# VH-VL binders against q96ev2r1098to1170, part 23

Target 1, 73 residues: q96ev2r1098to1170
Amino acid sequence: CVVSVEGLSSSTTDAQLKSLLMSVGPIQSLQMLPQQRKAIAKFKEPAHALAFQQKFHRHMIDLSHINVALIVE
Below, E stands for the ipSAE of ESMFold2; O stands for the ipSAE of OpenDDE; V2 stands for 0.75 times the mean of E and O plus 0.25 times the DockQ between their complexes.

## First folded at step 9 (VH-VL; framework fv_vulinacimab)

Design j1 (at its last look DockQ between E and O 0.58; V2 from the best seeds 0.00; counts 0 for: pae E 9.4 > 2)
Fold by ESMFold2, look of step 9:
Structure j1 (fold): chain C 73 residues (1-73), chain A 120 residues (1-120), chain B 112 residues (1-112)
Amino acid sequence: as target 1 above (73 residues)
Amino acid sequence: QVQLVQSGGGLVQPGGSLRLSCAASGFTFRSYTMSWVRQAPGKGLEWVSGISGSGGSTHYADSVKGRFTISRDNSKNTVNLQMNSLRAEDTAVYYCAKGPSWSSGYFDYWGQGTLVTVSS
Amino acid sequence: DVVMTQSPLSLPVTLGQPASISCRSSQSLLHSSGDTYLDWYVQKPGQSPQLLIYLGSNRASGVPDRISGSGSGTDFTLRISRVEAEDVGVYYCMQALQTPYTFGQGTKLEIK
């Protein structure tokens, strides 16, 4: 249910990232970790986490390529 | 209606500087990437520089890296290109272009173009 | 850098006939998301460039359906099913998979 999003632009907002996550499915939480240029998000359904990773891994957002990884709980 | 209105440009000697400006309206400016694309007389298009919606990420073509600086002011809805150490090969029409926020590329709106001439 | 190669560079066409422009990239433009980062633009005489096709095959707003984009991976085609006088101009493909973004050399479409 959990994805790690890394390589975020220093200026990507939580609102922008939340909107992107929710385009795939509803989320339970989003934690921004700006010191690490990272965010952790939990989807309500594991299938949405997988779909998000498949769709957006190495996607260019705000002129930065992001890395999306699945985190096993 | 989306509009990109450019200003600046002109004639300058090699080694000189110019600053180009692009004023945006008709969209939520801070949410979108902006780029500069140039076209030398009689030549094709060359992407020069891009900046993220917030301004936190910038990119440059190798031909201008270290000499040109892209910036934006989201309170004034402007994107700017500071061009230093200009060379004859920088002579071109410069366009500002609006990009997407979630993806890369596809410039759906372009400014009218501003001519920069670098000549002795 | 990703090199974009267009052919032909000059394309004289007869009004009412179809036209095709090819674009080849030095690397695949397919992203793992399934999107293809290839755009097409036209620059009509005396005008700024205009977006025609984005992300491989999506038609930009206001672009007539007689203009389409297709292709995958490294090989792409812009097709005009029936050329009209308003189609004259220089057509460019551009890759947007990675910076620096790069354009093809341009294809000048003229009415013969």
Scores: ipSAE 0.011, ipTM 0.738, lowest interface PAE 9.4, mean pLDDT 88
Fold by OpenDDE, look of step 9:
Structure j1 (fold): chain C 73 residues (1-73), chain A 120 residues (1-120), chain B 112 residues (1-112)
Amino acid sequence: as target 1 above (73 residues)
Amino acid sequence: QVQLVQSGGGLVQPGGSLRLSCAASGFTFRSYTMSWVRQAPGKGLEWVSGISGSGGSTHYADSVKGRFTISRDNSKNTVNLQMNSLRAEDTAVYYCAKGPSWSSGYFDYWGQGTLVTVSS
Amino acid sequence: DVVMTQSPLSLPVTLGQPASISCRSSQSLLHSSGDTYLDWYVQKPGQSPQLLIYLGSNRASGVPDRISGSGSGTDFTLRISRVEAEDVGVYYCMQALQTPYTFGQGTKLEIK
């Protein structure tokens, strides 16, 4: 149920990313790692994690394409 | 209340350099992408370059790659375009444009434009 | 690069009559997110361009409801239900799906 989002701009806010994640489904947690231009989010449902990866991988945010990967637990 | 005020530009010979600047106000500058769009005399619009809010990502049209450099100073709310090795075909009015803070760009605010003329 | 093609390039219109501008893209502008990255701009005489429509059909602030954007995939239309004198200018579509962003050639709307 976990995705990693890489390639984030340092200008990307938690609220913005949370909104994007929530557009797919409820999340349990969101951890922003600004030093790594990365975030880790956990969805409540595995299907939502997959859907998010499929919908938003290579999505352009702040002129940066994010890389979304599923983290299999 | 959003304002984009441009400066720089002018007349330069081929091979010369110019620097354009755009001072932004009325919004959280660092949160928004900025772009430069140009318009040759009597012609349409051409996207030139874009920069992310943090400045960590830059993009260029093929026509200016290797010659132009976009940068920003978020402490001064400015975006700049350094133009080197200028060519006659670079002659245009250059606009700075405010993009979105999220997703791909649309330009909801534009500067007043700056004329760049490259001529012998 | 994504090629944007507008038609017509010249659009003379009688005041009060409707106007339509077509914009086609060489590839679909529909993102996997569901958003369509097509914008419309107008550049009125002696002015900077200004945003009319973003993401296909969303009207920018201050844009009257007589102006609308529609379409999907590769075919888009800007409509003005009743043309007014203030509508004179050059209209551009732009794709923002990928860099480089690319504009259509522009459509010059004039009053007959």
Scores: ipSAE 0.309, ipTM 0.872, lowest interface PAE 1.6, mean pLDDT 94
ESMFold2 (binder alone), look of step 9: mean pLDDT 93; pTM 0.959

Design j2 (at its last look DockQ between E and O 0.46; V2 from the best seeds 0.00; counts 0 for: pae E 8.4 > 2)
Fold by ESMFold2, look of step 9:
Structure j2 (fold): chain C 73 residues (1-73), chain A 119 residues (1-119), chain B 112 residues (1-112)
Amino acid sequence: as target 1 above (73 residues)
Amino acid sequence: QVQLVQSGGGLVQPGGSLRLSCAASGFTFRSYTMSWVRQAPGKGLEWVSGISGSGGSTHYADSVKGRFTISRDNSKNTVNLQMNSLRAEDTAVYYCAKDYWSGYYFDYWGQGTLVTVSS
Amino acid sequence: DVVMTQSPLSLPVTLGQPASISCRSSQSLLHSSGDTYLDWYVQKPGQSPQLLIYLGSNRASGVPDRISGSGSGTDFTLRISRVEAEDVGVYYCMQALQTPYTFGQGTKLEIK
């Protein structure tokens, strides 16, 4: 249900990232860790976490490629 | 509504300098990549440079690297292109363009600014 | 750099007839997610470029369904099922997979 998003631009807002996450499915939580260029998000359903990782891993956002990984709970 | 209003441009001699500006409104400017794309008279489009929302990442086409500098002022919602050591081949209409916030494509373009480099 | 090659470069078309523009990239634009990082723009006479198609096949806002994009990998096509007078302009494909972004040479669509 949980993904980490790394390599985020410091310009990416939580609203923008929420919009990207919600384009795949409803989320339960989002924790921004801007000092680490990272965010952690939990989807309400595990299938959406997998779909998000598959769709957005290595996408370029704001001239930065992001890395999306699934996190075991 | 998204608007990109360009200023600057004009006639300059080879070796000269010029600064182009693009004023943005209608979106959260600091969160979007901005690019410059140019078009020589009668020719196609060429991407010139891009700058991340924070200004922390910049990229340039090889044809302008070392001579052009892209910058932005997020307090004034402007993106700028400083053009030094201009050459005849830099003659073009220069467009500023807004990237989609997650990348992929230029959804809004400025009106274009003509730069002519001629003796 | 990814080289984008368009054909034809000049395309005279009779009103109401279909038109097709081909675009080829020097490397695959298919991302592992299934997305294709290929966009199409039109520049109408005296205007700035306008987005037509993004991610291979998605129409931008206000683009009619008679204009479509297709293709994957390295070969892409923009199709206009019935050309109208307002379609006059120069059409460009662009790859958005990696910087520097690169455009095809352009295809000038004219009414015969």
Scores: ipSAE 0.012, ipTM 0.736, lowest interface PAE 8.4, mean pLDDT 88
Fold by OpenDDE, look of step 9:
Order: structure tokens, then sequence, then C-alpha cells
Structure j2 (fold): chain C 73 residues (1-73), chain A 119 residues (1-119), chain B 112 residues (1-112)
């Protein structure tokens, strides 16, 4: 149920990314790691994590393409 | 009701500097990436630079990297382009453009500002 | 950089006749979301560029239905079913898949 979002713009806010994540499905948690231009998000449903990865990998946010990967637990 | 009103530009010698400004209204300025696009006389369009909504991310065409600086003041709803070390090939009409959110297309354009670099 | 190639560069058209402009990209503009990051703009004489089509096939506000965008992957087409005098101008395709955004060379549409 977890995805990593890398390559985030330094200007991308929690609210922006949360909105993007929630467009796919509800999330359980979101951890922003600004120094790493990274975020870790957990979806409530595994299917939404996969869907998010497939839909938004290489998506542009604030002129930066993000890399979305599934984190296997 | 969206408006982009440009100012600045003019004639400058090679090596000189100019500052372009674009005043935006009619939309939530801080939510949108803004870009500059230029057009040399009788030529096509060339994307020059873009800046994210908060101003935290900036991108430049290779042709202007190190010489041009894009910035914005969200309290004044303005986006600016500082152009240094200008070259003859920088001569163009410069347009301010509003990106759609994170930047997928330019739905509104300024009126354009002529920049002429000539000795 | 993504290279955008338009054809033709000059397009003389008789009023009332259809027009078609081709745009090719050096790489696919299809995103995994299903969106295609290809836009069309027109710059009419003495004016700023204006958006015609966004994301491949969506008409911008105020754009008549006689103007349409189609295509996928690396090949795209702008069509005008019945050219009118107001259609005179230079048309550009642009990819927004990645920075730098890149435009086609432009196609100058004129009335014969």
Amino acid sequence: as target 1 above (73 residues)
Amino acid sequence: QVQLVQSGGGLVQPGGSLRLSCAASGFTFRSYTMSWVRQAPGKGLEWVSGISGSGGSTHYADSVKGRFTISRDNSKNTVNLQMNSLRAEDTAVYYCAKDYWSGYYFDYWGQGTLVTVSS
Amino acid sequence: DVVMTQSPLSLPVTLGQPASISCRSSQSLLHSSGDTYLDWYVQKPGQSPQLLIYLGSNRASGVPDRISGSGSGTDFTLRISRVEAEDVGVYYCMQALQTPYTFGQGTKLEIK
C-alpha cells in the first residue's frame, strides 16, 4: 500500500501532493522528506498504490517530473 | 477575466541587461506555473523559462541558462525575467504565459514585449 | 530535447476548404495517465499566440468545432474542416511532456 514519490520540486507542498494522491484513493499517511525531494505515502488500499504508480509516474508537478515506485513491504 | 500585462524591454547593447515584468490578474496567481516564451523577428516560438507557483522551482532553456533569471512575487502577482549578458540572438518579442497549474499548456498570454539587442 | 516537426510550413488554402497540419515528435508524448502532452497554438497577424487545442484533442474555450486535434504517440494532426478568413495565422504544435517545452517550426496558413 506504500509508494515512494521522488524528484519532487522543492516548492511542492504537502497539500498539493496529498491532493494528487487522494485523486486516486484515500491515504493512510503521507511523509514529506523535503531534503531528499521525496515523499512516502501509504494508501488504505493496495490497489490504489498500484494505480497511483501507474498513473502518475513521470507526472509533472511544478516543472518537475516525479518518479513513483511501489514499496514492497 | 485573466489578464497578463507586460512591461520592460527595449533597446540594449550586447552585454547589457534588461528586466521584463508581467503583472497577472484574474486567477489565483500562486497556484500556477508561469513561463516566458520568445519569438525572434520572423521566426517561431521558443520557450525560455518557467517558474513554479511558489517560485521554488525554475527551469531554463539551454540558450539562456546562466544569463537569464526568472522570478516571481506572489504578493504582487508578478513574474519577472532578468536578462543579463544579452546577445544579438536574444532579440525577440517576449511573451509572458500562464501555465495550466503545474504546466501542461499556456491558456493565457501577455501582449508581448520587444527586446532588441544591437550595437 | 524533444524535437517537434511540422508539415507543411506553408499552407495556402481556399476559403471554405479543409486544412490539415501535421506535427511529429521525436518521442512519444503519451503519459501513463493516458494524457497526451501535445498542444496547438495559433498566432494571428499582429497578435499574441493563443491556445487552440490542449492535451492532444481538447478544444480551448471559444475555439469552434470546425477546428480539431487528433493523433497519438508521435504523430498529431490539426484539422480545420472549413477554413475561414479569421483562420489566417501561424500554427504551432508544442510538447509539454518535459522541459524544455519545444515548439514545431510553425505552419503559416494563408488564403489563396
Scores: ipSAE 0.042, ipTM 0.795, lowest interface PAE 4.0, mean pLDDT 92
ESMFold2 (binder alone), look of step 9: mean pLDDT 93; pTM 0.953

Design j3 (at its last look DockQ between E and O 0.55; V2 from the best seeds 0.00; counts 0 for: pae E 8.0 > 2)
Fold by ESMFold2, look of step 9:
Structure j3 (fold): chain C 73 residues (1-73), chain A 120 residues (1-120), chain B 112 residues (1-112)
Amino acid sequence: as target 1 above (73 residues)
Amino acid sequence: QVQLVQSGGGLVQPGGSLRLSCAASGFTFRSYTMSWVRQAPGKGLEWVSGISGSGGSTHYADSVKGRFTISRDNSKNTVNLQMNSLRAEDTAVYYCAKVEWLSSGYFDYWGQGTLVTVSS
Amino acid sequence: DVVMTQSPLSLPVTLGQPASISCRSSQSLLHSSGDTYLDWYVQKPGQSPQLLIYLGSNRASGVPDRISGSGSGTDFTLRISRVEAEDVGVYYCMQALQTPYTFGQGTKLEIK
């Protein structure tokens, strides 16, 4: 159900990232960790976390490629 | 409405320098990647350089790497291209372009273009 | 770098007839997301370039539905179902999968 998103541009807002996550499915939580260029999000359904990882891993946002990983939590 | 207004073009000798500017309005400038694209007279388009919304990431075409520097001032809503060690093959109309945030690459708004001529 | 190759480079067309422009990439533009990172631009006489098609097939705002993009992987086509006088210009494909972004050579569409 949980993904980590790393390599975020410092200009990426929580609203922008939330919109991207929600384009795949509903989320339960989003925690921004800007000092680490990272965010952690939990989807309501684990299939959506997998779909998000598959769709957006290495996607370029604002000239930064993001890394998306599934987290067992 | 989105506007990109360019300035700073002109005639310069080989080996010289020139600074191009692009003033942006009508969108949250600091959130968007900006790029420069050039077009030599009678030729096609060539992507030159790009800069992330914060300015923390820059990219260059191999043909200009080490000679050109892209920068931005988010307090003034400007993106700039410092062009050093200019060569005749740098002669072109230079466009600044706005990149849509969510997707990589596509340039949805373009400036009016400014001519740079490098000749002795 | 990804090489983009357009054909034809010159395309004379009779008004009201269809036109088709081909673009080929040296490597797949299909992203793991399922999106295709291929854009089309037109530069009309005396104007800056303007976006026509993004992500392979999506029309930019104000682009009529007689203009369409198709293809996947490495082979792409821009189609104009009925050419009008306003379509005169130079058409460019561009890959946006990775920097440096690269354009095709351009196709000059003109009325014969």
Scores: ipSAE 0.012, ipTM 0.721, lowest interface PAE 8.0, mean pLDDT 87
Fold by OpenDDE, look of step 9:
Structure j3 (fold): chain C 73 residues (1-73), chain A 120 residues (1-120), chain B 112 residues (1-112)
Amino acid sequence: as target 1 above (73 residues)
Amino acid sequence: QVQLVQSGGGLVQPGGSLRLSCAASGFTFRSYTMSWVRQAPGKGLEWVSGISGSGGSTHYADSVKGRFTISRDNSKNTVNLQMNSLRAEDTAVYYCAKVEWLSSGYFDYWGQGTLVTVSS
Amino acid sequence: DVVMTQSPLSLPVTLGQPASISCRSSQSLLHSSGDTYLDWYVQKPGQSPQLLIYLGSNRASGVPDRISGSGSGTDFTLRISRVEAEDVGVYYCMQALQTPYTFGQGTKLEIK
């Protein structure tokens, strides 16, 4: 249910990324790691994590392509 | 209701500097990436630079890297292009453009254009 | 960089006849989301460029249905079913998949 989002613009806000995540499905948590240009998000449903990875990997946000990976728990 | 009104530009000698400005209205400025696109006389369109909504990310075409600087003032709804070390090949009409959505988007609105002429 | 190639570069058309412009990209513009990051713009004489088609096939506001975009992957087409005088201008395709954004060379549509 967890994805990592890397390559985020330093300007990308929690609200922006949350909106993107929630467009796929509801999330349980979102942790922004701005110093690492990274975020960790947990979806309520595993299927949504997969869908998000498939849909938004290499998606551009604020001129920055993000890398989305599933985190195996 | 979206408007992009440009100012600046003009004639400058090689090696000189100019600053272009684009004043935006009719939309939530800080939410949108802005870009500059130029067109040399009688030529096609060339993307020059882009800046994210917050201004935290900037991108440049290789042809202008190190010489041009894009910036924005979200309190004034303006995007600017500082052009230094200008070359003859920088001669063009420069357009500011609004980029739709937070991704790479598309240019749904354009400024009226500003002529920059670099000549001895 | 993604290279965009348009054809033809010059397109003389008789009023009322259809027109077609081809655009090819050096790599696929299809995103994993299913969106195709290909736009079409037109620059009419003495004007700024304006958006015609975004994301491959979506008409911008005010664009008549006689103008359409199609294609997938690396091959795209802009079609005008019945050319009108107001269609005169230079048409550009542009990829927005990645920076630098890159335009085709432009296609100059003129009336015969």
Scores: ipSAE 0.026, ipTM 0.790, lowest interface PAE 4.5, mean pLDDT 92
ESMFold2 (binder alone), look of step 9: mean pLDDT 93; pTM 0.949

Design j4 (at its last look DockQ between E and O 0.82; V2 from the best seeds 0.00; counts 0 for: pae E 2.4 > 2)
Fold by ESMFold2, look of step 10:
Structure j4 (fold): chain C 73 residues (1-73), chain A 120 residues (1-120), chain B 112 residues (1-112)
Amino acid sequence: as target 1 above (73 residues)
Amino acid sequence: QVQLVQSGGGLVQPGGSLRLSCAASGFTFRSYTMHWVRQAPGKGLEWVSGISGSGGDTHYADSVKGRFTISRDNSKNTVNLQMNSLRAEDTAVYYCAKGPYWSSGYFDYWGQGTLVTVSS
Amino acid sequence: DVVMTQSPLSLPVTLGQPASISCRSSQSLLHSSGDTYLDWYVQKPGQSPQLLIYLGSNRASGVPDRISGSGSGTDFTLRISRVEAEDVGVYYCMQALQTPYTFGQGTKLEIK
């Protein structure tokens, strides 16, 4: 399953976000959309996408609250 | 050894300006949020401003918004507070503080404090 | 803004006895991640503030185990199990759920 992460700090790198995603479970892909302060990530397991959304929605990274949503494929 | 060494401050008349500086050492400066917290004489603590590791995101308490500007120079490991249109109510000891990148709050290291006095 | 209310504001204690400080927030500080965004600081006479407790209950480096934080949602307690002379100071809670970060009014702990 796929998550969108919005409201990212302009300084957050793909390596940093990948590390955060992988703290929940393995991922298939990560697409950074820095001009939109956004990223799209796909987990190998749908349960990990749900867990990531539940754990990190409205989490603060570098003084920016992020919004995590599940994306229907 | 983490250190935050402050400079600036002093006595200024109402409507004046001051610039506070905080020099950081002993940690990877760009990887942490930085904050200013003030304490009026005999009073409690008030958070006034915070800045992201890159400097791209800034936040202010309503009491200082539009008058104070937080900035950082990651090449010099400094965080600064430009204070304009000062009022008597801004009289306080100002502390810089180090905050986390991956979480919120918990200022684990503080500068020594710098007194700002605004009076005629 | 999240309002933080401490009690008592003045806390005289006998050396060697326990002390408790209460902090209440106007909104829940519990995040869906399970983290509680409440910190405790002490400011000892003539010193800068020092972090004691972060994320509700974690002790900062160098803080003795006789100092602990607990609580949930909107109601939090800092406990000192045996007060020592070095504990004299003003204790502040702070919410870090959202900016602006806000402190309680402070609790002045004194030896009686």
Scores: ipSAE 0.357, ipTM 0.848, lowest interface PAE 2.4, mean pLDDT 91
Fold by OpenDDE, look of step 9:
Structure j4 (fold): chain C 73 residues (1-73), chain A 120 residues (1-120), chain B 112 residues (1-112)
Amino acid sequence: as target 1 above (73 residues)
Amino acid sequence: QVQLVQSGGGLVQPGGSLRLSCAASGFTFRSYTMHWVRQAPGKGLEWVSGISGSGGDTHYADSVKGRFTISRDNSKNTVNLQMNSLRAEDTAVYYCAKGPYWSSGYFDYWGQGTLVTVSS
Amino acid sequence: DVVMTQSPLSLPVTLGQPASISCRSSQSLLHSSGDTYLDWYVQKPGQSPQLLIYLGSNRASGVPDRISGSGSGTDFTLRISRVEAEDVGVYYCMQALQTPYTFGQGTKLEIK
């Protein structure tokens, strides 16, 4: 249920990324790692994590392509 | 209420340099990509360069790579285009343009344009 | 680079009549997110370009409903149901799927 999102702009806010994540499904946690231009999010449903990865991997945001990876637990 | 006010430009000889500036207001500047688009006399639009909200990512058209540099100062709400090694084919009206909120895909506001003429 | 091809390049229209402009991209502009990165702009005489349609079919603020964008994949159309004098200008499609962003050649709409 966990995805990593890398390549985020330094100005990306929790609210912005949360909105993008929630467009696919509800999340139970979001951790922003701005110094790494990274975030880790956990979806409530595994299917949503997969869907998010499939939909938004290499999605251009703020002229940066984000890299979305599933974190297998 | 969004405004993009351009300055700079003018006449320069080939090989010369110019700096364009665009002052933005009416929106949270750092949350939006900024771009430069040019239009040669009597021609269509050509995207020149874009910069991310934070300024960390820059992109250029092949026609200007290595010669033009886009930058921004989010404390001053300005985006700039440093143009070096100018060529006759760089002659155009240059527009600054605002991208969408924390995304890509369109330019919803444009500056008034600045004429750059490169001629010997 | 993605090549954008507009047709026609010149579009004389009688006032009150409909107008249609085609834009074709060399590759699909549909992203896996579901968004289609195709915009339409108009540059009216002596003015800066202005956004008409974004992401394929969304009308920009202030754009009248007689102007619409449609299409998918690689084929797009801008329609004006009833051309008015204020519609005179050059229309451009633009892809923003990837950099460099690329414009169509432009379509000059004139009143007959």
Scores: ipSAE 0.780, ipTM 0.944, lowest interface PAE 0.7, mean pLDDT 96
ESMFold2, look of step 9: ipSAE 0.310; ipTM 0.848
ESMFold2 (binder alone), look of step 9: mean pLDDT 93; pTM 0.959
ESMFold2 (binder alone), look of step 10: mean pLDDT 94; pTM 0.961
OpenDDE, look of step 10: ipSAE 0.774; ipTM 0.942

Design j5 (at its last look DockQ between E and O 0.79; V2 from the best seeds 0.00; counts 0 for: pae E 4.3 > 2)
Fold by ESMFold2, look of step 9:
Formats: structure tokens, sequence, C-alpha cells
Structure j5 (fold): chain C 73 residues (1-73), chain A 119 residues (1-119), chain B 112 residues (1-112)
């Protein structure tokens, strides 16, 4: 259900990233960690977390290729 | 209405410098990537440089690395290209171009400015 | 660097007939997300370039449906199903997968 997104630009807003996440499925939460160029998001459905990772891992956002990983809780 | 208005071209001798400017309007400038693309007379397009919305990431073609510097001023909605140590091969029309937040393509282009490097 | 090769470089076409432009990359432009980092531009006489197709096959705003992009991996095609006078210009493919981002040499489309 949980993904980490790393390699984010400092200009990426929570609204932009939330919209990207929600393009795959509904989310429960989003935590921005700008000092680490990172965000952590939880999807309502585990299948959407996997789909997001598969679709957006290494995707180019604001001239940066982001890293998306599934997080075990 | 998205507009990109360019300035700063001209004639310069080899080894000289020029600064190109591109003024943006009609969109939230700081949210979008900006790039420079050039076209030598009678030739095709060559990507030169790109800059992230915040300005925190910059990229350059190998042919201009160490000589050209892309920058942006998000308070003035401008992107600039500082061109140093100019060579005859840098002679071209230079375009600024707007990119998206996600992905990379140039959906809006400026009118172009001519840079001529000649003895 | 990724080399982009277009064919043909000159394309005279009769009004109302189809036209195809090929673009080949020296390496795959397929991203792990399934997206293809290949864009198409046209530069009409006396104008700045303008976007036609992005990410392989997506049509930019205002581009008519008679213009389409297809292909994957290393081989790509821009197709105009019925050429009109407004289509005159030089067409460029561009890879946007990795720096330095590179264009093909251009294909000049002209009306016979």
Amino acid sequence: as target 1 above (73 residues)
Amino acid sequence: QVQLVQSGGGLVQPGGSLRLSCAASGFTFRSYTMSWVRQAPGKGLEWVSGISGSGGSTHYADSVKGRFTISRDNSKNTVNLQMNSLRAEDTAVYYCAKGPWSGYYFDYWGQGTLVTVSS
Amino acid sequence: DVVMTQSPLSLPVTLGQPASISCRSSQSLLHSSGDTYLDWYVQKPGQSPQLLIYLGSNRASGVPDRISGSGSGTDFTLRISRVEAEDVGVYYCMQALQTPYTFGQGTKLEIK
C-alpha cells in the first residue's frame, strides 16, 4: 500500500505529486520530505501502489528521473 | 496566452560572450522546465540546455558544456543563456522553449534570436 | 549519445495523398513505465518549431487527427493520412529519454 518517491525536484509541490498519485488510484496519505527530495504515499489499495511503482519508476519529473519503491510495513 | 519573447542576440568575434534572454508570460513560470534549442543556418535542430522549474537541475549538450550557463529568475519570469568562449560553430538561431512538469517535450517556443560568431 | 536517423530527408507529396516519415534511434526509447520518449515537431516556413506528437503517439493540442505517430523501441513513424497545403514544413523527431537530447536530421515535406 506504501510507496516512496525519491529524486524529487525542490519545486515539486504536494498538489502536483498528489495529482500524479491519484492518476493511478485513491490515496490515504502523502508525506512530503523535501530535505531528502523524497515523499511517502499510502494508497487505499495495494494493487495501486504496485501499479504506481511500475508506471513511474525512473519517470522524468522536472528534468529528474525519480525512483519509486514499494515499502514493507 | 502563453508567450515567450526573446532578446540578446547579435554579432560577436570568436572567443567573445553573449547573454540571451527569454521573457515568459501566460503560465506559472516556476512550475515548468525551460530549454534552449538552436538551429545553425540551413541545418536542423540541436538541443543546447535545459533547466528545472526551481533552477536546481541544469543539463547541457556536450558541445556547450563549460562554455554556456543556463539560469532562470522566477521572480522576473525569465530564462537566460550565458554564452562564453563562442566559436564559429555556435552560429545559429537560438530558441527558448517551455517544457512540461512531467515528461520532456517543448510545447511552446519563442520567436528565435540569431547569434553570429564571425571574425 | 542517442543518434536519431530520419528517412526520407526530402518528401514531395501530392495534395490529398498520404505521407509517412520514418525515424530510427540508435537505442530503445522505451522507458520502464511503458512510455516511449519520442516526440515529433514541425517547422513551417518562416516559423519556430511546434510540437505535433509527444511520448510516442500523443497528439498535441490543436493537431488534426489525420496526423499520427506510431512505433516503439527504435523504429517510429509519423503519418499524415491526407496531406494538405498547411502541412508544408520540415519535420523532426526527437528523443527525450536521456541527455543530450537529440533530434533527427529533419524531413522536408513539400507539395508536388
Scores: ipSAE 0.170, ipTM 0.790, lowest interface PAE 4.3, mean pLDDT 90
Fold by OpenDDE, look of step 9:
Structure j5 (fold): chain C 73 residues (1-73), chain A 119 residues (1-119), chain B 112 residues (1-112)
Amino acid sequence: as target 1 above (73 residues)
Amino acid sequence: QVQLVQSGGGLVQPGGSLRLSCAASGFTFRSYTMSWVRQAPGKGLEWVSGISGSGGSTHYADSVKGRFTISRDNSKNTVNLQMNSLRAEDTAVYYCAKGPWSGYYFDYWGQGTLVTVSS
Amino acid sequence: DVVMTQSPLSLPVTLGQPASISCRSSQSLLHSSGDTYLDWYVQKPGQSPQLLIYLGSNRASGVPDRISGSGSGTDFTLRISRVEAEDVGVYYCMQALQTPYTFGQGTKLEIK
């Protein structure tokens, strides 16, 4: 149920990314790693994690194409 | 209420430099991307450069890479384009443009600034 | 680079008549999200460009419903159901799928 979002700009806020994640489904947690231009999010449902990966991989956010990967637990 | 007011530009010889500035108001500046788009006389539009909200990410057209530098000062709500090693083919009206956080389009444009590179 | 090709380049139209502008991209502009990274702009005489349509079919604020964008993949159309005098200008499509973001050549709409 976890995705990694890489390639974020340093201006991306928790609220912005949370909103994007929530557009697919509810999340349990969101951890921003600004120094790595990365975030890790856990969805409540595995299907939503997959959907988010499929929908937003290489999506343009703040002039950055993000890389979304599923993290298999 | 969104305003993009440009300044700078003018006439310069080949090899010279110019700095364009765009002052923004009416929106949360740091939350939006900014871009420069140019239009040669009698020609179409050409994307030149873009910068993320924080300024941490910048992109350039191949035609200007290594010569132009886009920057922003979010404390002053300004975006700038430093143009070095100017060429005749850089002659154009330059527009600053506001873009969204997610996706990419230009929903507001500055009034344009003429840059003329000529001997 | 993604090449954007518009047609026609010149579009004389009688007032009140419909107008259509075609835009083709050298590769699909459909994103996995379902969004289409295609914008339409118009530059009216003596003015800066302004956004008409974003993401293929969404009208920008203030754009009348007589103007619409459609299409998918590599073929797109901007339609004006009833051309008015204020519609005179040069219309551009732009792909925003990848950098460099590229515009079509522009279509000059004029009144006959």
Scores: ipSAE 0.517, ipTM 0.905, lowest interface PAE 0.8, mean pLDDT 95
ESMFold2 (binder alone), look of step 9: mean pLDDT 93; pTM 0.952

